# Designs tried in a protein design chat: VHH binders against q9xw16. Part 50

Target 1, 132 residues: q9xw16
Amino acid sequence: MSGWNAYIDTMTAAAPSIKRCAIVGAADGSVWARTEADNVFKASEEELKTFVALFNDVTQVPAKGADIEGVHYVVPRTEESLIFGKKENTGFFAVKTKSAVLIAVYEGPNEVAAQVRKAVESMQTYLNNAGY
Key: E = the ipSAE of ESMFold2; O = the ipSAE of OpenDDE; V2 = 0.75 times the mean of E and O plus 0.25 times the DockQ between their complexes.

## First folded at step 3 (VHH)

Design e13 (framework vhh_8ghr_2)
Fold by ESMFold2-Fast, scan of step 3:
Structure e13 (fold): chain B 132 residues (1-132), chain A 123 residues (1-123)
Amino acid sequence: as target 1 above (132 residues)
Amino acid sequence: EVQLVESGGGLVQPGGSLRLSCAASGFTFSSSYAIGWVRRAPGKGEELVARISGSGGSTSYADSVKGRFTISADISKNTAYLQMNSLRVEDTAVYYCARGLPPPLPPGQFDYWGQGTLVTVSS
């Protein structure tokens, strides 16, 4: 379907603990690719537009948290171009590139979180180097 | 859902000009995707003629058309163009508009194609 699905496959192969993920446009939150079927990433257009706008000032995010797939996540801190959050045994990592935002939702203990972060940051580097 | 529709083909004499249009729906040219023009001439394989990248509007051309053809995109109309000048009999082909993936994926890797428009260069 989506030609960008090859990049989704690369991320999920690198970190099998990713349950759902998407690549969306940084300017508008438009979906370029996402996981489908039993692991469909199910955020609305309105939610994604709101989410990508968080990267305009990441310092505000810990005070309000972030919403992904209708779930409110606590965001303990942010880094430049990185937002991550937790909700019980689930969490997410989101990174911004020149043109995209990559969002990965995972489940599991802190050990799998580190692997998910590495996969997302590796893809961020790759896309930035490719001009995206 | 994603659709590309070509127009502007026709019969033209050698040395003439044509402008092909590719109207896109279901995605935008300001996003992640490149647009390519690929042609197929009778008795020949497919040739990637021109490409414009969605990442910043970077363009590339086949050596056979460099200096004669210009690819562009109009974001407000969501339409890509191929301006073809100094046409030669060898440019006779069906021209397809296609949506491509970003570098560094191989040239000619496209996921959606238009139906094609015929360009005939003959006297």
Scores: ipSAE 0.012, ipTM 0.194, lowest interface PAE 8.8, mean pLDDT 83

Design e14 (framework vhh_8ghr_2)
Fold by ESMFold2-Fast, scan of step 3:
Structure e14 (fold): chain B 132 residues (1-132), chain A 123 residues (1-123)
Amino acid sequence: as target 1 above (132 residues)
Amino acid sequence: EVQLVESGGGLVQPGGSLRLSCAASGFTFSSSYAIGWVRRAPGKGEELVARISGSGGSTSYADSVKGRFTISADISKNTAYLQMNSLRVEDTAVYYCARGYSPLPPPGQFDYWGQGTLVTVSS
């Protein structure tokens, strides 16, 4: 149900430079929660299905990049259960948990990117510990 | 008025058992809600140790308590329980009953919390 919105609120409060974010199912990219209204996360279900499949082998992603909200991001490298990318002044961090993928799109310099990464990784740890 | 009232805490020796109760009023247990037991040990952060859906259908546990703790719900009494067996010194904490929507939100995002009950495991 709508309880997943509290997780979105927690991440955006921890990192105000997050412009849009979502929590989606790791198996199919189905949306569990996302930012709304002026900050609506606009990715289609088909785009999200393609995106979460990237976690099947993150080492292949830097060669191809990743698409989020119709924007193609350069992915310079990946880490275990982590994909991140850049496109001009915009970037994202995406992390996989046992059953979910968290995606946060931000704008700003590298200093805010570090804050966004910490917020997303903290939530990843919490959800894994909660069995998600 | 929504209330969650914990009971059953106290002093127990290592290897002992305690049963905590969480009596809910002002709402009815249903699949729309989850009830969690969250603990905070002195000098440590919060840990979600167990959760149950409001319908009583699904449960989950932190790795630190699996096989020792059991969460349950009596839907007719609108009460959730945490049965704690084989208690260890490191289980010493204030235990809170908390309501969230299913799935259970992070501790800082719960809409209602109990007052907490202290569990001390010491010889």
Scores: ipSAE 0.012, ipTM 0.179, lowest interface PAE 9.0, mean pLDDT 84

Design e15 (framework vhh_8ghr_2; at its last look DockQ between E and O 0.03; V2 from the best seeds 0.00; counts 0 for: pae E 10.5 > 2, placed apart)
Fold by ESMFold2-Fast, scan of step 3:
Structure e15 (fold): chain B 132 residues (1-132), chain A 123 residues (1-123)
Amino acid sequence: as target 1 above (132 residues)
Amino acid sequence: EVQLVESGGGLVQPGGSLRLSCAASGFTFSSSYAIGWVRRAPGKGEELVARISGSGGSTSYADSVKGRFTISADISKNTAYLQMNSLRVEDTAVYYCARGYSPPPLPGQFDYWGQGTLVTVSS
């Protein structure tokens, strides 16, 4: 059975170092799918609404950082449709598509971060091409 | 009853072109389905190289083949195609045609697969 959860499963299979992830609406931060059970993505609706609004002007994000699951991340810089942050040995990548924002939280060294980024960017391209 | 049958594979030289066909039976191409081409090279995992919606509207490609491969569908003939240009030795693989659902299938989210057709690119 296909649903948005299949997209979560595909990303976590491609990058097993993803600890938690979600697909949310770009306009309002509403959750379309997220990791559950042992890897539940815990961000509140209000936090996600605030987070997706950061994509209205990503150049302002490094000055204030970003909050995900109640954790404040330092955002050293942003790229087009990409916000990423770091806190000790944990980090996240968030990418915006036409109608969605993909958020993946991971732990590990630079090799792990690169794998996670590749997985979310691949899914971003896929969803954009699918009209999402 | 549902079948996907590939054809058009073979031996070609580097820089050459090849056109793969995927004839579907037991269902009709529609907006409810998508068709993908997945390849598996000797000793490697599977790679989704191209996807098209069953209505023929939306297409996507792996970075490794973008600009060289073109996927298309003839809805009236219930057949999908993969035009492969500027072939490289690393394109050598068994190419599978696969059906998925709409919204479009993800890698590993296909429900019916063809038998595969071997493409060998050698100099």
Scores: ipSAE 0.012, ipTM 0.132, lowest interface PAE 8.8, mean pLDDT 83
Fold by OpenDDE, look of step 4:
Structure e15 (fold): chain B 132 residues (1-132), chain A 123 residues (1-123)
Amino acid sequence: as target 1 above (132 residues)
Amino acid sequence: EVQLVESGGGLVQPGGSLRLSCAASGFTFSSSYAIGWVRRAPGKGEELVARISGSGGSTSYADSVKGRFTISADISKNTAYLQMNSLRVEDTAVYYCARGYSPPPLPGQFDYWGQGTLVTVSS
């Protein structure tokens, strides 16, 4: 095993508001690791394939929004390697590394978003430095 | 190429002892790195068992193994060890050694992993 589940645990420990989390291949949306048990990340491979493709042109994403786990999120803005969405008291942060996309779905007031973003971006930086 | 190769796993009775080795190549042990032992039992998630700085100066342990397990490193051999005493059935798992940065950006982060070695504790 590659140990990718350890990274899932690291992110969820760093941001308790994260309800579900996944690490997927940037090229095809294949699932490398995900939260399990009571907090199963449920996005299908077809959905993830579509989602990771959004990073090919992030400038169009705010106009369309993004779907994760069958839920449609409003995307206020994007960055080259960052897509985040909001829906009521929920949201997601997705960041792209050299070879992966990290997705964290969170629940809570807007104030928790900063901690979620920090957890995901810290992992992004770490993985990039490690060549992933 | 960074590689970590575990050895020393096997079958042991409860109360027994086992010593795991992690031979590292492609990098040199230093204070910039840390070596961790992570285990995964069937149907369970990963657990960081022990961590040691690359210089061998600092160690940490999971509460579940404190007093029973000892992590160490031989810098001259670029090898880390996990001495496991008073083994219990619940210690049964695949044990992985892994490299990380010291300090890590976040707790529990490792970038390279070995293939793992199976430890089975059974009467």
Scores: ipSAE 0.013, ipTM 0.262, lowest interface PAE 8.1, mean pLDDT 91
Fold by ESMFold2, look of step 4:
Structure e15 (fold): chain B 132 residues (1-132), chain A 123 residues (1-123)
Amino acid sequence: as target 1 above (132 residues)
Amino acid sequence: EVQLVESGGGLVQPGGSLRLSCAASGFTFSSSYAIGWVRRAPGKGEELVARISGSGGSTSYADSVKGRFTISADISKNTAYLQMNSLRVEDTAVYYCARGYSPPPLPGQFDYWGQGTLVTVSS
């Protein structure tokens, strides 16, 4: 059993609008944990390797958008360690820690996005302080 | 059956160095496992200070020890090491070697722990 699943559970409990999420290695996109079963996070490792590399220069991302799970998102907002993507009534927040990228895909209107962002940023802070 | 045995702790002055060893038995180091050093200071919780993949290739460190501590593994001896340089009083703790599954785990995700070795940094 992957010990990282507890962190998946923490984020989904904190923001119920999160439908799928994952913790992946920042260097290579390898999956450390993800939602499974009925809400499987299904991005390929090749796709994840490309996705985490977006954090090498987040300033380029709004012009290009981002792909995850075979879905192309418009990226209206980035910060040094955060990418926000939107498509219709869905979106994602991804944040980078020292060793990992946390990805949360949510459904709902933009009003729920703050809850999702808070959940992933809280975990980002926790993992960074723990050395990850 | 699985055992992790730490050694190398002791009393050292600030600025000094120590090398901790973690000899493993009951399993062979491999990429399926991660080895971590976790410390507990009096009155504080656990801190994962360093980890290494069981293949020896991937390492990670807590911010509090980066640049001062180095984790390594000798797969042929089934042993992991923590080289601790430039020690400070706040590094005083019991240091535990622990094993978990890859990818590198957080402290609560280790399944086997050693008995711990005390490191005291004091003038």
Scores: ipSAE 0.005, ipTM 0.154, lowest interface PAE 10.5, mean pLDDT 84
ESMFold2 (binder alone), look of step 4: mean pLDDT 82; pTM 0.822

Design e16 (framework vhh_8ghr_2)
Fold by ESMFold2-Fast, scan of step 3:
Order: C-alpha cells, then sequence, then structure tokens
Structure e16 (fold): chain B 132 residues (1-132), chain A 123 residues (1-123)
C-alpha cells in the first residue's frame, strides 16, 4: 500500500542483510507493503493468512515449523510475539504488533541474524507505540 | 471541502478527565474512512493515540493510553470523540483529529488534519 513502503525501506536500510520483507495485517495476513522487483517477497495470500494465525498460539509452532514463500523453516523456539526460524543459510524473524505482522527474510551467519532481529523489533516497538 | 474541527481541550489536573470532539464536514463517515487522534508533545514525535473506522466497527489504541482512553463515533452527527480518563502529566500534548482510510495507512499518514487542541495536564 502507498505509504507503508517507507517502513520497508527503513527496515532494509537498518539491516542490509534483509533479502525480502513485508508488513501484513495481523488479522488476515493482507499485504500492506513488501519488497518488490528483484527481491520480491513471494508469499501467497493463503500462506500469509496461515502464517499470521500462528501468533494465536506460538507455543505450537516449534513442533511444526513455519512456511514462508513456499519454504519450510525449522522454528527452534518462539518468544512472546516473536517467531523465528532457520533453513540452512537463510532465516526469518516475524513479530506481531497490535495490527500488523512484520516478516523479514535474511541470509547470513548469526551476527547478521542479530542485526535483522534488532531492526524488526525496533519497528515493532515503534508501531505498537503508534497504535498499530 | 473537507474540514475537521476539534474541541474540548484545556487544563486538567492529574487523574482528571476530558472529552475531545472532532466534527467532520465535506465527507461522510463510511467504511472507506477512518478517524485517528494523533498527539504531538514538545520534543517528541507524532503518536497515533486511537483510531476508529468511519463505520464505527473497529478501534485501536496506543499502549500508552489503552484502558484509559476510548474513541467513538456518532455517524449520524459525523463526529468522532476521544474520552480521556485518568489523565497523566505525560498526556500533555496538542491533540489532532485526522482522516485516514481503511485498510489502515501508516502511522501518521492522514490526508486531512484538524487545527489541533491543546491538552495540558498539570497541577
Amino acid sequence: as target 1 above (132 residues)
Amino acid sequence: EVQLVESGGGLVQPGGSLRLSCAASGFTFSSSYAIGWVRRAPGKGEELVARISGSGGSTSYADSVKGRFTISADISKNTAYLQMNSLRVEDTAVYYCARGYSPPLPPGYFDYWGQGTLVTVSS
């Protein structure tokens, strides 16, 4: 959506190792904004609807993993309003706010993952404080 | 022309209450529009305090005000309200009524804004 792309740009600038990301509605997984073109976030509407529903009970996620962009990720554990996973050299962080879910897919080692998590959690805090 | 006019601001003691009103003209409250209350305090950025769909069907609140503030809309009067209870010194700010759209736009992205009304919480 028009306007939300600035928030995508902010996250990718803060953590350049983010390969693809999106901001979606927490209730329905509708896309508000996502990376496009050469780094298009490829998740389907049905996949996103299923993914955001995982936040209804994050404790069940490690047993089943999570699917993003048709890729199955191992989710080692979850935290409050945070789901993260790994698939070889790639991973993701997803955080839930009042109205949105932020999803960032990255590639790289653990120090890169830490930077991506920080960027996503900073945006989560900002949006929650803003009423989203 | 679209116009939003706020009223109800003023000086109140900590723990007190105020009710802000936002009278809209030039458009009709509908499912296509949303009304937000955005505040700006000296030295701080903009904060979306509360949002309501133009149909009155859904509301959301910033963590800083949840449980204390209530947003509502009277569609027949084309007016939105912000009931502020248990006011704190940190609630001191200029409060703006703003028109947005459904689905939600980014925080602070609104196409029309009121003039603002000052709320001062002090002894």
Scores: ipSAE 0.013, ipTM 0.197, lowest interface PAE 7.6, mean pLDDT 84

Design e17 (framework vhh_8ghr_2)
Fold by ESMFold2-Fast, scan of step 3:
Structure e17 (fold): chain B 132 residues (1-132), chain A 123 residues (1-123)
Amino acid sequence: as target 1 above (132 residues)
Amino acid sequence: EVQLVESGGGLVQPGGSLRLSCAASGFTFSSSYAIGWVRRAPGKGEELVARISGSGGSTSYADSVKGRFTISADISKNTAYLQMNSLRVEDTAVYYCARGYSPPLPPGWFDYWGQGTLVTVSS
């Protein structure tokens, strides 16, 4: 167990509607920590490498969407260091820090999505301030 | 005993270059470790300048130095290097070599630090 699992636990406690999440390296998509067992984050190494590369030019993402855990999400828009997507009542938020990408997959309506976004952005701010 | 010993600092003119060395003892560069260069400038906080995995394969850089600085590691010599090109007055700082982990451990990047080497960029 890496010490990064404590940050996974912090995010899931802050937003219980997060079903699966991970912290991965921004350069290569290597997994630093992820949810496990019944909530295992199932993205492959190849998929994560492709996903983190999207942050090299987020403006291209809305035209193509994004794939996480073999699921294709519609990405309505992006912000600097933020990609989010929707697939009916499911969605994700992904944010880039200096060294990491945080990915949270959730289920629920728009009010739930807002809580998940806040949890992920709070962690992004914390890690950036810590030099990650 | 883990030790990191820096060398290569000094006074250089703007536009010049320096190469810093970090000789490690008491542990071996491996996939479990990372080496970082962290600088502390007068009037500024700490900045992680560059990081390399202990295997030598993965590197990252602060935006302020990207394209100008290159980190490398010689695993057989257990030594990491920071090649600093196109130096600017704002690069003036004490540069520390530090051992971290791959992946990094929160909340701190590094558990062992060198004594630091001063780099002064001035006309």
Scores: ipSAE 0.015, ipTM 0.290, lowest interface PAE 6.6, mean pLDDT 86

Design e18 (framework vhh_8ghr_2)
Fold by ESMFold2-Fast, scan of step 3:
Formats: C-alpha cells, structure tokens, sequence
Structure e18 (fold): chain B 132 residues (1-132), chain A 123 residues (1-123)
C-alpha cells in the first residue's frame, strides 16, 4: 500500500473520533490514501473531482453547501484553505495543501469537532512545510 | 517483505572518494517514499546526511556534507546511491540506508533500515 496511508494513521491516532478520512490530489481529486474496510471512505472519483474544485473559489461554498460520500453538508463559512460542514451529529473538515486535500469525516459532539479540526490542520501545516 | 541492502563501504584515504549503493526490494520507488542515508560515528549520535524522494525529484543534505556528497536514485534499478567525495577522517561511520515517507512521517521517521556499511577514512 501507499506510504500516504501512514498519514491517515497519524491523523486518526491524533483524533480517534474521525470515522473516515482520505488524502486526495488537489488538482484532480485522485485518492492517494483513505481509510478502508469497516471505515472505508466511500466518495466516488467524480464526487472528489467536484469537491476539490470547490477550493478554486471557497467563497461560493456556503451558499451551496458541499457533498461528500453522497451526503449534503451545510457549510456555515469557509477560509482560503478550509471547508467544513455539519449535518446533525456528523461533520467534516477538509483542508487544502499545495498538492493535496485532506478530508476527515467525524461523528460526535462539538468537543470532538475541535479535536478533528486540530488534527487535520496540524497535518496540513506539516505537509505544506514538506512541500506538499 | 521490505529490505534495503547496502554495499560499497570500505577503507579510503582522506581526500578520496567512495560510492555507497542501497538496493531496495519489497517496494518500488515512488512519490510516496524517500530514501535517507544516516550515519553513526564513534562517540556521536545518529546524523541524517542525505535524503532523496523515491521518485528522485528532491534532495537534501546535512551542512557537514553539502558540496561533497551527492545522493541519487536509479528508479529502473530500484537503487539509491551516495557519492562521497573529498572524504575526511570525521566522515568515518557506519552508514545506513533507510526508507522514509515523502513527505516524512510526523515526527519525521524511517520505518525500514539496512544492515549498515562501515566507511573508514584513514591514512
């Protein structure tokens, strides 16, 4: 398997409430690594291509929301490299690096969301510093 | 099964040159992996002297070896090399080839190591 799976393992160890996650190419949404088996990240290649394109103009995202794994999320606001959404007791954080987009889907209360955000932003910083 | 096998170590005089080879098996060089050369000298700790991405695109060097050592990779042979020029007595160490990730794991780490090859620089 891809060496990128070690980064998935690092994020899920840092935030165990991450239910599913993936690292995908920023240019095309191609999957570099994702959670598998009982925690398989289920987004199609077409959906991921559409999703990563949202980072081309994040200001439009709150008006439309975002779809991931066939689930429509309300996106309350965005930052230049961050899209996050909520749907009831589930949510996601997605961050863009130079070459990748990290997507983490979680379930749980607000305390869990903060830990997940910290984990993906820490990885984003690390990958950007490494030239990715 | 992942293996890294070093070769090319030996005795060399100060100012001489030596080329180390690291043959990889059980994985292919790709954008996901990096190869590092790490040395352990008598009385000193571990030092990462050179690193190359598995695809061969990006290299980095310790300040102690910049301008003297060159790391390279032959993707078709799945082999990485360390060309060591202008060798000094202080370069005497066991040199290990190690597989890492590109980018490195947090904290930056290597997951598989070769057996090591001894380089002795002395007159």
Amino acid sequence: as target 1 above (132 residues)
Amino acid sequence: EVQLVESGGGLVQPGGSLRLSCAASGFTFSSSYAIGWVRRAPGKGEELVARISGSGGSTSYADSVKGRFTISADISKNTAYLQMNSLRVEDTAVYYCARGYSPPLPPGAFDYWGQGTLVTVSS
Scores: ipSAE 0.013, ipTM 0.195, lowest interface PAE 7.7, mean pLDDT 84

Design e19 (framework vhh_8ghr_2)
Fold by ESMFold2-Fast, scan of step 3:
Structure e19 (fold): chain B 132 residues (1-132), chain A 123 residues (1-123)
Amino acid sequence: as target 1 above (132 residues)
Amino acid sequence: EVQLVESGGGLVQPGGSLRLSCAASGFTFSSSYAIGWVRRAPGKGEELVARISGSGGSTSYADSVKGRFTISADISKNTAYLQMNSLRVEDTAVYYCARGYSPPLPPYQFDYWGQGTLVTVSS
């Protein structure tokens, strides 16, 4: 967890508008690292297990949305390794790598969303290239 | 200085038991770390035989040792153990204690290694 927290720090430094984020296991949703203290990522283990299972068939997600931290998000569309959603002024980006799922929750307008997406996708590329 | 020191290796007959110890210094066992036991036999590659989270709550084993080996940790003593029962000739190897992260951290699964302790199963 301590070593994976360095990747959390890298993402939040690249996109300071990330309010909360986590790196979880793709197979089981186990938390590898997450933001803490005032910015603690609050999803339960059960919710994360359900969430990572969405990547087994992302085509079903836009019809029903996705739940993160007890908040239901509208998911407008998905890509094979990307799920993103909006709920009023809050949104998230989640990307799957070989072994992990990166989840970043943000608040703000579309310009903020673009910065967060870039940070998460950059980390996705890095981890995939590292074999994770 | 992070250091891992193994002890408890030796010669044992097939069917016998040994308990290996791994004394850690320079860091404290916590949920952020994991301890693994990795073995290497002459002419063979490395095999991760057992892993325990630094908090002691999560363990895993290679299929070759499941049911025979038990990994444990004494957090207060900063020491991990590998109890090896029903030993086979095929278990003959140098056993290394290694520190990693829980979960694994890319690109290095283990960042510090002990010097190894020899286990010989033979009559």
Scores: ipSAE 0.007, ipTM 0.153, lowest interface PAE 9.3, mean pLDDT 84

Design e2 (framework vhh_8ghr_2)
Fold by ESMFold2-Fast, scan of step 3:
Structure e2 (fold): chain B 132 residues (1-132), chain A 123 residues (1-123)
Amino acid sequence: as target 1 above (132 residues)
Amino acid sequence: EVQLVESGGGLVQPGGSLRLSCAASGFTFSSSYWIGWVRRAPGKGEELVARISGSGGSTSYADSVKGRFTISADISKNTAYLQMNSLRVEDTAVYYCARGYSPPLPPGQFDYWGQGTLVTVSS
């Protein structure tokens, strides 16, 4: 049974340009679910622990950028529960819920980015309403 | 020992009302938990009809029961309720109270279930 993978499937169905994504614990970056096989999300446990800690003070992130899967992304700005970044034709959106962080890596132009953001924020709202 | 004990089920005519209670023991209602009411009709799968955060702050309902059912929680009594109004024949099912816990269980998955209480709506 892949319980949390159903939520991964929901996000990727809503935004097919998501190449890889994961749901991780907000406190420690522990993986609850991630894309696998051809779309394996490659972030290490150490990297995820560092990444979720960025949500403790998102105002510092634009000056430093963020690293996901060993790739350094430019972060143009942040919101309290949202970090997003770009590197050439790739990008990511990460949102924090009460107990989780959702990370989606995508490829494509700005039109695609808007679809990915919508999918991730919709799932954020759903999980927050569910108590996660 | 975590336990959920339902009560309040029975036979009722279409258009009638019932109130189900779910008494919890072995844990305390808090924001770390949510309580759901899941029903199973004969020959059908499970349907999550309503859920409430253990703090009582947020609720949600299946489209089939919106406007008719109300979920609530009395944190001081560690008890959740499902007020069912304007009951229909298709609401006939065994109703289960269930606890959700974050992580490792996702929303809609439960780690503890009550024994179930039968609700029959017929004339």
Scores: ipSAE 0.016, ipTM 0.282, lowest interface PAE 6.4, mean pLDDT 85

Design e20 (framework vhh_8ghr_2)
Fold by ESMFold2-Fast, scan of step 3:
Structure e20 (fold): chain B 132 residues (1-132), chain A 123 residues (1-123)
Amino acid sequence: as target 1 above (132 residues)
Amino acid sequence: EVQLVESGGGLVQPGGSLRLSCAASGFTFSSSYAIGWVRRAPGKGEELVARISGSGGSTSYADSVKGRFTISADISKNTAYLQMNSLRVEDTAVYYCARGYSPPLPYGQFDYWGQGTLVTVSS
């Protein structure tokens, strides 16, 4: 319903291997847009509030991992504005912009992960340049 | 038919001020739209100097103009403004008003553009 849904559509068009994704507020984890229907992004408001707070100090995340949609992911390492995790054949990439956090969940091998990462980082760059 | 018409450009001395206006027709300012001011100097690329949501809410500015330029919108007049203070010779450019989306669309920031208005800051 919102203009933010166009960003979800753009990311999923660029990386069809994205199973579920969302764009949330960096300050509070409020949902701006997410995938719906058959591929609904299922994270609770409380979980998202906890998740976006991880970006306050990403260096602590590999020791604890991260929870998305009630699934606990191993986080092998982080970068200043990037948290990514893996659990068996699934994974996620989350990037922080000035005002938002983009989260994309995928399923598949390393080639799929690379495509998803590229799509999410391209959108991060675009939004930062647009002042978001 | 969407149309954007700029006015207010002209010649000004360094340190002077100008106010540019962008009169919009064919659509109404709303939370779904944004207005940007983009400038182009001869031999240089385009620079987005200021952006405002169509509802007059959030604003953003290029580092080159922060503290000197102010973007605003009058929803009742369907008009956006760029107040330019402390003008420098480097601000000399053609200034374009453009319609975008709030939030901005990833397929390109702006879909309609005005004809542009020339601002010349003489040394």
Scores: ipSAE 0.015, ipTM 0.261, lowest interface PAE 6.6, mean pLDDT 86

Design e21 (framework vhh_8ghr_2)
Fold by ESMFold2-Fast, scan of step 3:
Structure e21 (fold): chain B 132 residues (1-132), chain A 123 residues (1-123)
Amino acid sequence: as target 1 above (132 residues)
Amino acid sequence: EVQLVESGGGLVQPGGSLRLSCAASGFTFSSSYAIGWVRRAPGKGEELVARISGSGGSTSYADSVKGRFTISADISKNTAYLQMNSLRVEDTAVYYCARGYSPPLPSYAFDYWGQGTLVTVSS
């Protein structure tokens, strides 16, 4: 429905271990694009609004964890614009740009996680350079 | 269906002006899309001459046309324009409008193209 779906396709092509992902507004958690159908990103609007607000102070997130798609993830640490978490063999990487938050949920071991992180950070750099 | 239809091409003398129009249907101009004008001269490859975000907020130009061409968009009419001033013989080409993404994707320039309109600059 939107031109932002092309960015979803780019991220999932770069890291096939991404099971679901979304691009949402940094200010309000509004969905710009997300995976659909059998790979639908299931987070509610209320959950996304809460999630993007975590980027207002990422240093507090490891003490509380983070909720995505109704799943509570342990967040071991954060970086300035990066929140990531794990639960068993599933995990996520979320990065903030000037205007957006990119969220990718994946499944697999640490080698797979590194590929997913690289994909979302590459897109983060690209969007920041484009003014987003 | 998504369509882009160009108009306004024709024969013009060096130093003259033309305004090309690109009427879009099947989608609405928005911050998610961009419109580009791409030209192809006989025996040469494609050159992106101008780009505008679908919201009309940002523009860019090829060095070859900067200061001479102006791209604009009328969101209410779902139409983009290319105002071409101080035309040169080297501007002779088929001009296509194309839909892209905002911000532009490194691996995806444009996904839908018009049929093209011929611009001939000749004395």
Scores: ipSAE 0.015, ipTM 0.294, lowest interface PAE 6.2, mean pLDDT 86

